# VH-VL binders against Glutamine--fructose-6-phosphate aminotransferase [isomerizing] (glmS): the designs that were tried, part 2

Target 1, 141 residues: Glutamine--fructose-6-phosphate aminotransferase [isomerizing] (glmS), of Sulfurisphaera tokodaii (f9vpa4r286to426)
Amino acid sequence: VIEEIKNAERVIVIGAGTSYHAGLYFSIELNRLGINSLPVIASEYYNVRSKKGDLVFAISQSGETIDVLQGIRMMRNSGAKIISLTNVIESAIARESDYKIYMRAGPEIGVAATKTFTTQLASILFILSVLKKENLKKMEK
Below, E stands for the ipSAE of ESMFold2; O stands for the ipSAE of ESMFold2 at other seeds; V2 stands for 0.75 times the mean of E and O plus 0.25 times the DockQ between their complexes.

## First folded at step 1 (VH-VL)

Design d01 (framework fv_disitamab)
Fold by ESMFold2-Fast, scan of step 1:
Structure d01 (fold): chain C 141 residues (1-141), chain A 122 residues (1-122), chain B 105 residues (1-105)
Amino acid sequence: as target 1 above (141 residues)
Amino acid sequence: EVQLVQSGAEVKKPGATVKISCKVSGYTFTDYYIHWVQQAPGKGLEWMGRINPNSGGTNYAQKFKDKATITADKSTDTAYMELSSLRSEDTAVYFCARDYYDSSGYWYFDLWGQGTLVTVSS
Amino acid sequence: DIQMTQSPSSVSASVGDRVTITCKASQGISSYVAWYQQKPGKAPKLLIYAASSLQSGVPSRFSGSGSGTDFTLTISSLQPEDFATYYCQQANSFTFGGGTKVEIK
């Protein structure tokens, strides 16, 4: 999963609602690491031209968000590879992804959107920590 | 007043086409998706599809993708749903609805049109 | 696609009774569930969104709970105007449950 992110020509981060906001943060941090990234609100997937060499990072807690699902299908048809970040094993989005990361949201306490954002952010921060360590290792070599 | 107003009841023959309108007022038409929902007589609600009035982008339920065409006209603040090749099974009340997207990322249909009855009879 | 299984299909209850309607998603949907009330001949009305948030103007006797795959709508003390069919809906691809008809007896 990390190698796919590092080797992508562009990482398209797609999500809806709270997932879009988590994805926006991820995209900004990827660009800071020198990885070309485009955040996409899922409802506007029609505005995105994807191609071979692109990697789509799809965030959907349920794995069934319709705009995310249709977005990844469109981008897959254009040649992109798909990574999903969901909390449901074998959800539609997970099933249609090349690589799958499961975030495993715990029991909801308070509002679901707050819990979803925290869990997604934790997963993203972990991925970013690995990417940052990879960059440090590259400098050492 | 914030409202969705639909066109009146239609009676069509099998094989015909019908086009239903949903006129919005009291809010910015391009800020909200418009959804269409079918309810056959004595049956439950079934989601058909939606449109983003700003972009014209649409999503359809699998059952309706070859039956329904959803469009929007920004100049008149009106969404449309067209059904082709009508059959008796298409007899139903059709509702338009606005979804609301809050800052927490939740979607829900907070405002509905009154419904349009389409009867397919020979 | 996510299936929403709603139960019971109908219930008869007296004024003042507590009524519980359940909805089960075929997969986890967090709290992306809304509940609607539909009276005969009328459009549906939003009651609950985000599984447990009460829509403005809806009486406090209505409440929602649940997360993941299991959700409930509760009417704490049924009133005559609550005769209606109730529907759950998951908010990711907008699938509705089959509906529950509440008949006052």
Scores: ipSAE 0.005, ipTM 0.543, lowest interface PAE 14.2, mean pLDDT 83

Design d02 (framework fv_disitamab)
Fold by ESMFold2-Fast, scan of step 1:
Structure d02 (fold): chain C 141 residues (1-141), chain A 121 residues (1-121), chain B 105 residues (1-105)
Amino acid sequence: as target 1 above (141 residues)
Amino acid sequence: EVQLVQSGAEVKKPGATVKISCKVSGYTFTDYYIHWVQQAPGKGLEWMGRINPNSGGTYYNQKFKDKATITADKSTDTAYMELSSLRSEDTAVYFCATGEYSSGWYYFDYWGQGTLVTVSS
Amino acid sequence: DIQMTQSPSSVSASVGDRVTITCKASQGISSWVAWYQQKPGKAPKLLIYAASSLQSGVPSRFSGSGSGTDFTLTISSLQPEDFATYYCQQYNSYTFGGGTKVEIK
C-alpha cells in the first residue's frame, strides 16, 4: 500500500463529514512529503477529473457511504487505483477497492463521532509514520 | 557509503538507441526512488523522471515520456534509462540521483557521476 | 508546470564578497526548494534543502531563505573553492532554475 501511495502521480483523498476532515489532514501531510494530493469532499466527487496514474484513498467508517462509493466508481472507470480505509470487512467500498486497510477499533469511549475521527486519524498517522521512516532504512545496513 | 555508479560514455549515430546504467550500493536498492536528470552542453539541469525500484512504477516529465524509458533490475541493484530514436539534441550528460529523505521523493543528496551521450555521425 | 527563474545568470566577485542568488517560482511552492552547487565536470552537490536548511558538511557561509515564490541563496564570504554554477530546484514536481555561474576574480 505504501508503494502505491509513493508511486502515484496524484493521491485523491475522498471522504464525507468527519472522514473528509481526517482525509484533509492526510492530504496536507502527503503534500508536505512531496506527494501531490487532492482532498475531495465526497458529495462533490463529480467535480473531480481523474486519470490513469491517480490513486484514490477513500475513507469511510461504514464502507457504505453512497457519495464515496459513487466517487470511487467514477474514478476507477477513469483509470485510477482505489485504496479504502474502512471499519467494516466486505463492505461495498472495501469490495470495490484494489487495496483495503481496516481501521482498528480502540476501547469504547462512548462518543461515536469522536471515536470515529480518533480511529481514522490513528490509522492515517500510522501510514504517515511508515512513509516518513522509509528514508532511514539505509542506516541499519 | 551510499554510491551511485553509472556506465561509461557512449557515442551513437542518429536513430540509434542507448541504455545507461546506474548501479547502487550502500543502501537497500528497493528503499529509494531513483531519478534521472539531463544536462545538455552549456545548459542547465532538467528532470526526466523517476522509478520506484521495488514496484517498477515510473513517473516521467512529459517532455521525455516518448523518448526515455526508465527500468530497474532488483537482482543487480541497477536502474536503467533508455533513450530511443537518438537525435543530436539528445547529446547531454545524464545523471541518476536519489535522496535519503522520504525515500528520495524530495531532493537529491546522492548523485551518480554522470554519463556523457554524444549523438554524431 | 512550475517554472523556476534564476538570477543573475552569472556573477563575477572577489574573494570575501557577499554573493546573492535569487530564484522565483511561477506559483507558490511553500518551502519546497533545494539549492545545488555544480563544479565543472562534476555532479551537483546538495547545499540547502527546505529553502533554509543547511546540508550536513556544507560550510556555514552558505545560507538559504524565502518561502512561497521568492527564494535566495547567500554566500556570506566567497572563497576560491566556491567557483561553480548554482541551481535552485523546486521538488514538488522537480523543476530546476537556469543556473547562476559564479566566477572568482
Scores: ipSAE 0.000, ipTM 0.513, lowest interface PAE 17.4, mean pLDDT 82

Design d03 (framework fv_disitamab)
Fold by ESMFold2-Fast, scan of step 1:
Structure d03 (fold): chain C 141 residues (1-141), chain A 125 residues (1-125), chain B 105 residues (1-105)
Amino acid sequence: as target 1 above (141 residues)
Amino acid sequence: EVQLVQSGAEVKKPGATVKISCKVSGYTFTSYYIHWVQQAPGKGLEWMGRINPSGGSTYYNQKFKDKATITADKSTDTAYMELSSLRSEDTAVYFCARSGYDFWSGPYYYGMDVWGQGTLVTVSS
Amino acid sequence: DIQMTQSPSSVSASVGDRVTITCKASQGISNYVAWYQQKPGKAPKLLIYAASTLQSGVPSRFSGSGSGTDFTLTISSLQPEDFATYYCQQYSSYTFGGGTKVEIK
């Protein structure tokens, strides 16, 4: 997954609601690492021109968000590779992705929305930590 | 007035390293990709890789990933391409070229509209 | 990766001739195709981008067409300065075609 992100010409991060905000943070941090990234609100997917060399990072808690699913289908049809970050194994978005990352949910009940954002952010922070470590090794060599 | 000016011709021994510069002027360096293209004697064009000077993001042709290193220096508006472990088959003219993009609005500005004059690298013993 | 098959590899033509050059992509690339002209000892010059958009300053005798997998560059009435090698390029992942040399009869 890390290699896909490092080798992408552009990383399009698509999400809706809370997932979009987690994705926006991810995009900002990718750009800070020298990785060209575009955050996309899922409902506006049709405004995006994608191509081969693009990597789509799709964030959806349920893996069933219709605008995210339509967006990845459109972008995949244009040649982009798809990575999904979801919490539901074998969801539609996960099934249609080239690479899958599953979020880990805590056992606490009644706070799903807060737990979802925290779990998405934790996953993103882990990915960023690996990318930053690789970037540091690259600079030292 | 938009110009890409490359460093001069180089003659190198096998095993050496060479670093070619591409100095830009007449536009905002960080608003365009810089590409590198190889053309061996009597052969066609082969894309090597590109850099986004804004963040330093690179994307390489897999054929050149272990041979070429592309960098950019925003303070001097200069892109670089370094070739390591030179062999005779690396003898070629190397071009830099810019291409526009509009990744925040979606569609890329297409094509490489301004090119450097080329740098001949000759590898011989 | 995406292969660009360019035809013909060379063509002999006279001033005033219509010249057609074709590129075929190994997979769908929408309209992400550019065409370049290269004269001996010179850097390539962009003629067409987005398959059919004429670059500023390029004569109107040059035109591009196509989408998906099949693309064409046409020179409607060849001029002396048009004898050159022409390359197509797809830029969804940056592959050049093999080139077409347009030379004088």
Scores: ipSAE 0.000, ipTM 0.521, lowest interface PAE 15.1, mean pLDDT 82

Design d04 (framework fv_disitamab)
Fold by ESMFold2-Fast, scan of step 1:
Structure d04 (fold): chain C 141 residues (1-141), chain A 122 residues (1-122), chain B 105 residues (1-105)
Amino acid sequence: as target 1 above (141 residues)
Amino acid sequence: EVQLVQSGAEVKKPGATVKISCKVSGYTFTDYYIHWVQQAPGKGLEWMGRVDPEDGETYYNQKFKDKATITADKSTDTAYMELSSLRSEDTAVYFCATDLRYGSGSYYFDYWGQGTLVTVSS
Amino acid sequence: DIQMTQSPSSVSASVGDRVTITCKASQGISSYVAWYQQKPGKAPKLLIYAASSLQSGVPSRFSGSGSGTDFTLTISSLQPEDFATYYCQQAYSFTFGGGTKVEIK
């Protein structure tokens, strides 16, 4: 999964509601690591032109969010690969993704965050920590 | 609560070996590097190296490559730094440190151990 | 290796003063600079990361600026608890500056 993210021409991060906010954070941090990323509100997926070389990172706690599901279908049909971050095994979004990441119970990050946002953010922070380690190792060589 | 707690002060004779520890708590030890920094008396800070506790991979400042051995024991959430063939020039406070922040493409040490004084005297 | 030249080595200041510390890298390091505060007998504390980002919990009187090779830490209105030694650090390969001791005048 990490290699797919590193080698993508562009990482489209799609989510709805609180998942979009987690995805926005992820997208901003990917750009800071030199990985071209575009955050997308799921309900606005139709405004996105995807192609081969694009990687879609889809965030949905239930794995059933209809706008996310429609978005990944459209982008897959345009040639993009799909990675999903969900909490439910065999959910619709997970089943239609090329790669699946399942959320685990993460550390408590903040007081005000919803349970869903906190869980998604914990998973994203783990992915970013791996990418950051690899980026540092490359800079040192 | 995130904490890095180091072992106590050591007094050693020239030629001896010393191994200092850095026990972490409050986060997942294997997800983050542990770095070691030397500070000689009245001097500034000097980075020595780091370890990835997940796989034991290390990277050293060339100045310390033949002097220091950095390891991690993920069963006890403890990182170690061993100094061999001690000389008076090795007298210093040694700090462990980590970066639990994400993004920005680089590491900045937001958590530090309290420091361990190693004194080498005859 | 990348060398960090920090100036001044020491500065005498009074509460309420504006204090400026500079750091020059021997090579371009973009914004990969941090600033730390160290009090006697204590571990360093991160103040600024990525040249200008304030670490959470650090008072807003601290600010960082610069990119490339020239970087500055500014304390807009020095407080009694700010008398300490300050270090810059480049984050490509972790070289620290020589430090600046901010002393009471």
Scores: ipSAE 0.000, ipTM 0.528, lowest interface PAE 15.9, mean pLDDT 83

Design d05 (framework fv_disitamab; at its last look DockQ between E and O 0.31; V2 from the best seeds 0.00; counts 0 for: pae O 12.5 > 2)
Fold by ESMFold2-Fast, scan of step 1:
Structure d05 (fold): chain C 141 residues (1-141), chain A 122 residues (1-122), chain B 105 residues (1-105)
Amino acid sequence: as target 1 above (141 residues)
Amino acid sequence: EVQLVQSGAEVKKPGATVKISCKVSGGTFSSYAIHWVQQAPGKGLEWMGRIIPIFGTAYYNQKFKDKATITADKSTDTAYMELSSLRSEDTAVYFCARGTYSGYAPDYFDYWGQGTLVTVSS
Amino acid sequence: DIQMTQSPSSVSASVGDRVTITCKASQGISSYVAWYQQKPGKAPKLLIYAASSLQSGVPSRFSGSGSGTDFTLTISSLQPEDFATYYCQQYDSYTFGGGTKVEIK
């Protein structure tokens, strides 16, 4: 997964609602690391032209968000590779992705949207941590 | 498993109309396009048009716009293509094929029906 | 209207041969190219999409390459079941190549 992100010509981060906000944070941090990234609100997927060399990072708690699913299908048809971050094994989005990252399952307590954002951020922060570590090693070697 | 099953072969006289069906089964297909392709005897493939069953909006190859009418019945997961004013040059195998997403393009064809031979003879 | 020109129109080959089929678009189509295999009396079957992506279940001896206007389908080691007609398709506005028939020598 990390190598796919590092080697992408552009990382398109697609999500809806709170997943979009987690994706926006991820996209901003990727750009700070020198990785070209575009955050996309899932409902606006049809405004994005993707191509071979693009990597799509799709965030969906349920793995069934219809606009995210349609977005990844369109972008895959254009030649992009798909990475999904979901909480449901074998969900439609996970099944149709080239690479899959599953969020940790746990009891659903408190406001669902708040829990979803926190879980997605934890996964994103881990990915960013690895990318930052790789970036630092490259600068020193 | 996804299957597209077409209606059987038809023999028609010049000037007649024919309606071909394409039933889609094996999963939730609420967001897929159905395309139609003509293949004349011994010839290659030619795209005729497509429809997304949920929206009911069809798009056509200009060559076939006045010949073909593409419709869909979402309640039966069936797409139809009607050919009007049949001529001998309309003799061909007609295929339906499923697109991989619900927009116009880019969209390739992942599953195909078995084909329906329409013979127009006097 | 985008034309897709396929070559050769036919090729005679033996089991184990490397077969290459080319497809040229009359204008740039990015990577919006699919390749289909059709056996006599049967429907076409998807092999490759996005110029180089192998469809699930298709043997790895099939590969696609190219972008822009020039595209190639390669069968690295022809098997008996591969004798068929192959079509390229650009799927931005849906035109097919003329087909290439791969025949037994």
Scores: ipSAE 0.209, ipTM 0.751, lowest interface PAE 5.0, mean pLDDT 86
Fold by ESMFold2 at other seeds, look of step 2:
Structure d05 (fold): chain C 141 residues (1-141), chain A 122 residues (1-122), chain B 105 residues (1-105)
Amino acid sequence: as target 1 above (141 residues)
Amino acid sequence: EVQLVQSGAEVKKPGATVKISCKVSGGTFSSYAIHWVQQAPGKGLEWMGRIIPIFGTAYYNQKFKDKATITADKSTDTAYMELSSLRSEDTAVYFCARGTYSGYAPDYFDYWGQGTLVTVSS
Amino acid sequence: DIQMTQSPSSVSASVGDRVTITCKASQGISSYVAWYQQKPGKAPKLLIYAASSLQSGVPSRFSGSGSGTDFTLTISSLQPEDFATYYCQQYDSYTFGGGTKVEIK
């Protein structure tokens, strides 16, 4: 998934509500790392013309957010690859994605459950930390 | 200290175009959202849209998507909003406002421009 | 579109009174609510963010509460400089309440 992000011509991050705001943070940090990224409010997906070489990062806790699903369908039809970040295995969005990241796919980590925004942000921070580590390796090599 | 300074008041005829500027000083421009808010005379506040200059793409309230064009010039730390096909109901004070970059939370408006009165008359 | 229903539309109050203003969101918005004060001819001023966090430099007589759909701004003891119009805003997708004008008497 990291290599797809690094090699994409553009990373389009789509989400609704709280997921859009998590995606906005992700896009800002990707641009700071030199990775071309564009955040998209799911209900406004019509405003973005996608193409081959684009990578779409779809954020949906349920995996059933209608505007996100419609957006990824349009963008896949235009040649983009789809990565999903969801909480629900085999949701509609996950099933229609080329790559799938599940926020709760691993074993339980602790007694207290985390809020949806916190788990989305934790996943994004992990991805960013891996990308930053690879940037340091490039500087050394 | 962050400051947002807007261009001065404008008087326009119906059908004209106006371009309002919002210069940001005393802080980082490119990574913070610049929002635009309409306040018609005697009315409340209405969000029109925003731009994050590093991305160069504006997002609009659907009500204003055919009226407003929001842009940013990173070389001058200035955001712009152009209003086209002006009508008398477009008479209002227009504010720019800066969102906060927290990295971990959605955005609220901690700095505001002084407002620009646009009057569309005759 | 998320509606923010603010009440009351206006309130007449005296210095020293306790004033409460409410906003109800048409759907859950967690704690992503800000409150602004606006005086005539001036830009709005941020008072409260994240439903209950007091902005730096804002007097402690202002407080906010609520989560989900129901939110409240309280002025514990109204001062002469507090006569203004107050707006709630949800900042998930950026809509404002209709405003509450706080007037003397």
Scores: ipSAE 0.005, ipTM 0.561, lowest interface PAE 11.0, mean pLDDT 82
Fold by ESMFold2, look of step 4:
Structure d05 (fold): chain C 141 residues (1-141), chain A 122 residues (1-122), chain B 105 residues (1-105)
Amino acid sequence: as target 1 above (141 residues)
Amino acid sequence: EVQLVQSGAEVKKPGATVKISCKVSGGTFSSYAIHWVQQAPGKGLEWMGRIIPIFGTAYYNQKFKDKATITADKSTDTAYMELSSLRSEDTAVYFCARGTYSGYAPDYFDYWGQGTLVTVSS
Amino acid sequence: DIQMTQSPSSVSASVGDRVTITCKASQGISSYVAWYQQKPGKAPKLLIYAASSLQSGVPSRFSGSGSGTDFTLTISSLQPEDFATYYCQQYDSYTFGGGTKVEIK
């Protein structure tokens, strides 16, 4: 999945609600790494013109978020490849993606914390850490 | 201290356009969401949309997508909302608000502008 | 959209009363609920975030509770400055409740 992110012309990160907020963080950090990224609120998927070379990173804990599903369908029809980050193996979003990342629930910590946001953020931080390590290797070479 | 200052009240005729400004001071502008909220007379609050200036993309509540255009100018730390084809039912107070986080977490609004009354009279 | 059903629409109360305002979400939203106070002619003011966390500078007589779909704002002993309209908000997708006006009896 790392190579797909590094090779994409643009990474479109789509999610709804809390998943959108996690995706927004991801998109900001991708841009800081020099990877072109655009965060998208799932309900506004129709405002985004995708193309071949785009990679869509779809975030949905359930894998059944309707606006996300409709968004990835439209973007795939325009030639984009789809990576999904879900917690449900046989979900609609996972089944319709080219690459699948399954998040793992961690222990819920604190009153404000929820399992859903924590697992999304943990997954995103892991991906970012690998990308940062690969970027360091590239600079050394 | 983050402060949001909105442009003054406006009286418009039906069919006109109005552009409301929201200047942010005392904090970071470009990486935080600026939200817009409508409050019609005697009514509750309704979210209209938002923009994160660094990305330049505005997202809208479907109810307002054909009414409102949200933009931002990073050089002046100012967000704008333009309302087109004004009708009497668009008479309301319009608030801007800044999200508490730069999108790293679910976002609630602890910094609000003073509101801008737009009155549409025939 | 996630609907936030706020009740009651108004409360008539005296200084010193306990006031409880509820919001029910149309689907589970974890703890992503904020509560705002609004006085006439003023912008809303944040009271509570994350369902139960008190915003800095807000008096401790305000408290929030709930999880999942059912949330409450409680004013343990109503003060004269608390007569206002209160709104809940879910901040997954930014839906406000209809508001609760707290009035002098």
Scores: ipSAE 0.005, ipTM 0.549, lowest interface PAE 11.3, mean pLDDT 82
ESMFold2, look of step 2: ipSAE 0.000; ipTM 0.544
ESMFold2 (binder alone), look of step 2: mean pLDDT 91; pTM 0.941
ESMFold2 (binder alone), look of step 4: mean pLDDT 91; pTM 0.936
ESMFold2 at other seeds, look of step 4: ipSAE 0.000; ipTM 0.559

Design d06 (framework fv_disitamab)
Fold by ESMFold2-Fast, scan of step 1:
Structure d06 (fold): chain C 141 residues (1-141), chain A 121 residues (1-121), chain B 105 residues (1-105)
Amino acid sequence: as target 1 above (141 residues)
Amino acid sequence: EVQLVQSGAEVKKPGATVKISCKVSGYTFTGYYIHWVQQAPGKGLEWMGRINPNSGGTYYNQKFKDKATITADKSTDTAYMELSSLRSEDTAVYFCAREYSYGLWPHFDYWGQGTLVTVSS
Amino acid sequence: DIQMTQSPSSVSASVGDRVTITCKASQSISSYVAWYQQKPGKAPKLLIYGASSLQSGVPSRFSGSGSGTDFTLTISSLQPEDFATYYCQQLNSYTFGGGTKVEIK
């Protein structure tokens, strides 16, 4: 997964609602690391032209968010590779993805959105921490 | 029982507008895209556009962007398609259809019965 | 835009015949293909989705195959009720094929 992110020509981060905001943070931090990244709100996926060399990082707690699913389908058709960050194994988004990262948000009504955002952010921070350590090691060699 | 029921046939003069309805029942209207498809007499199916009834967000075939306006009314579980500045070449049957996905695979699983719009002088 | 080229435009067949209809996409669409049957004066009816999955209630004589750019719909033993027009559709951006009319010979 990490190698796919590091070697992408562009990382398109797609999500809806709170997942989009987690993705926006991720995209900003990727650009700070020198990785070209574009955040995309899922409902506007049709405005994005993807191509071979692009990597799509799709964030959806349920793995069934319709606009995210439609977005990854369109972008995969254009040659992009797909990584998903979801909570549900065998969900539609997970099955459509070349690489899968699972989070454990838990389905808690009333606090689900807050817990989901925190879990997504924790997963993103972990990915970023690995990318930062790999960059540091590469600079030393 | 899932049903999509369209408004009845329309006869219009060139330059008029027409608004076709598609009333859904038997499922949660806001959970699924509604699409509109044109079929000219003796011709094939041509996709026009879709709406997300939850957000009101639309996506159009470029051919129909300046001709068709798709809307949805959540209070009545009804999708609409309005055609402006009617011309004789707009004479066609118009279908609404629901997009459903089973696992990975989207498809139009339920269709309205069709609405014939005839444009004649 | 993704083009869907469907062939043949018409085919004449007899009851009991195997009928094969082909659809070609201008670029790879994985298995995002559905097939529909339309009878005169009626709305289209879903037959196949995901290129090869049979819709519930559709007779087993219908089958779909293919992936990427080349797709086929097969009717293994044509019945009288199968004389109709058939359409493929790609679902990445919703282009229909031109249709194939299956006519009695």
Scores: ipSAE 0.005, ipTM 0.530, lowest interface PAE 15.2, mean pLDDT 83

Design d07 (framework fv_disitamab)
Fold by ESMFold2-Fast, scan of step 1:
Structure d07 (fold): chain C 141 residues (1-141), chain A 124 residues (1-124), chain B 105 residues (1-105)
Amino acid sequence: as target 1 above (141 residues)
Amino acid sequence: EVQLVQSGAEVKKPGATVKISCKVSGYTFTDYNIHWVQQAPGKGLEWMGRINPNSGGTYYNQKFKDKATITADKSTDTAYMELSSLRSEDTAVYFCARDSGIAVAGYYYYMDVWGQGTLVTVSS
Amino acid sequence: DIQMTQSPSSVSASVGDRVTITCKASQDISSYVAWYQQKPGKAPKLLIYAASSLQSGVPSRFSGSGSGTDFTLTISSLQPEDFATYYCQQANSFTFGGGTKVEIK
């Protein structure tokens, strides 16, 4: 999953509402790491031109958000690879993704993180921490 | 407190257009999607499409894509649905509804507050 | 396109009866099903979301269950105000079931 993110020509981060805000943060941080990233409000997915070499990072707690699902279908048909960040195993979005990250299988803040934004942010922060360490290691080579 | 109030009943001739309004109050208009649902006389509910009032982005049921145009006006906290080339088959009650998806997206995406409905009759 | 099939299309019941309505999805939709109540001449009212979560203000006699493709709405003890048409809906592409009319026996 980390290799896919760092090697993508562009990382399109798609989400709705609270998930979009978590995704916006992720996209901003990816750009700071030198990874070209575009945050996309799920309802506007049809305005995005995607192609082979693009990676879509789809955020949806339920894994059933219709705009996110339609967005990933369109972008996958254009040649993009799909990574999903969801809370529900084998949800529609997860099933249609090339790579799946489950919030419950990822890093946990504590024994019971029930707030969607906090759980999504914790997962994103963990991914960013790994990417930052990779970036530092690469600079030292 | 939270309310969606729709415009009144319309009687139109075949071939006409009609524009229905849905004025919201009691919450931040741009934080929630607005959906439109058709119910023909004696029939069930059929989802037509939705709009994100913040972005203006729309998604339609393919059946209604050429028939309906959904818009939103942030300055008046009002969503609209326009039906073109009216036929007798378009006679129905049209509902607008707010979902809980934008502000709490990821938890659920369900229609929790509905307008009262607008009857559109297409006269022969 | 995901299809939602409700059964039965109508049910005759008496006050105090336990009423069950079922809904089948044409493909796995996890738990993302809602149930709505519609009384004649009125807008639908959300009863249940995420298959089993009771909407605020809805009486506890209403409950939902199921996951995957099979879902059930239960009214444990039917009241006079519960005679209405009930609809299931999947949250993915917002397809409604055909409706179930709960009528006085």
Scores: ipSAE 0.000, ipTM 0.517, lowest interface PAE 15.5, mean pLDDT 81

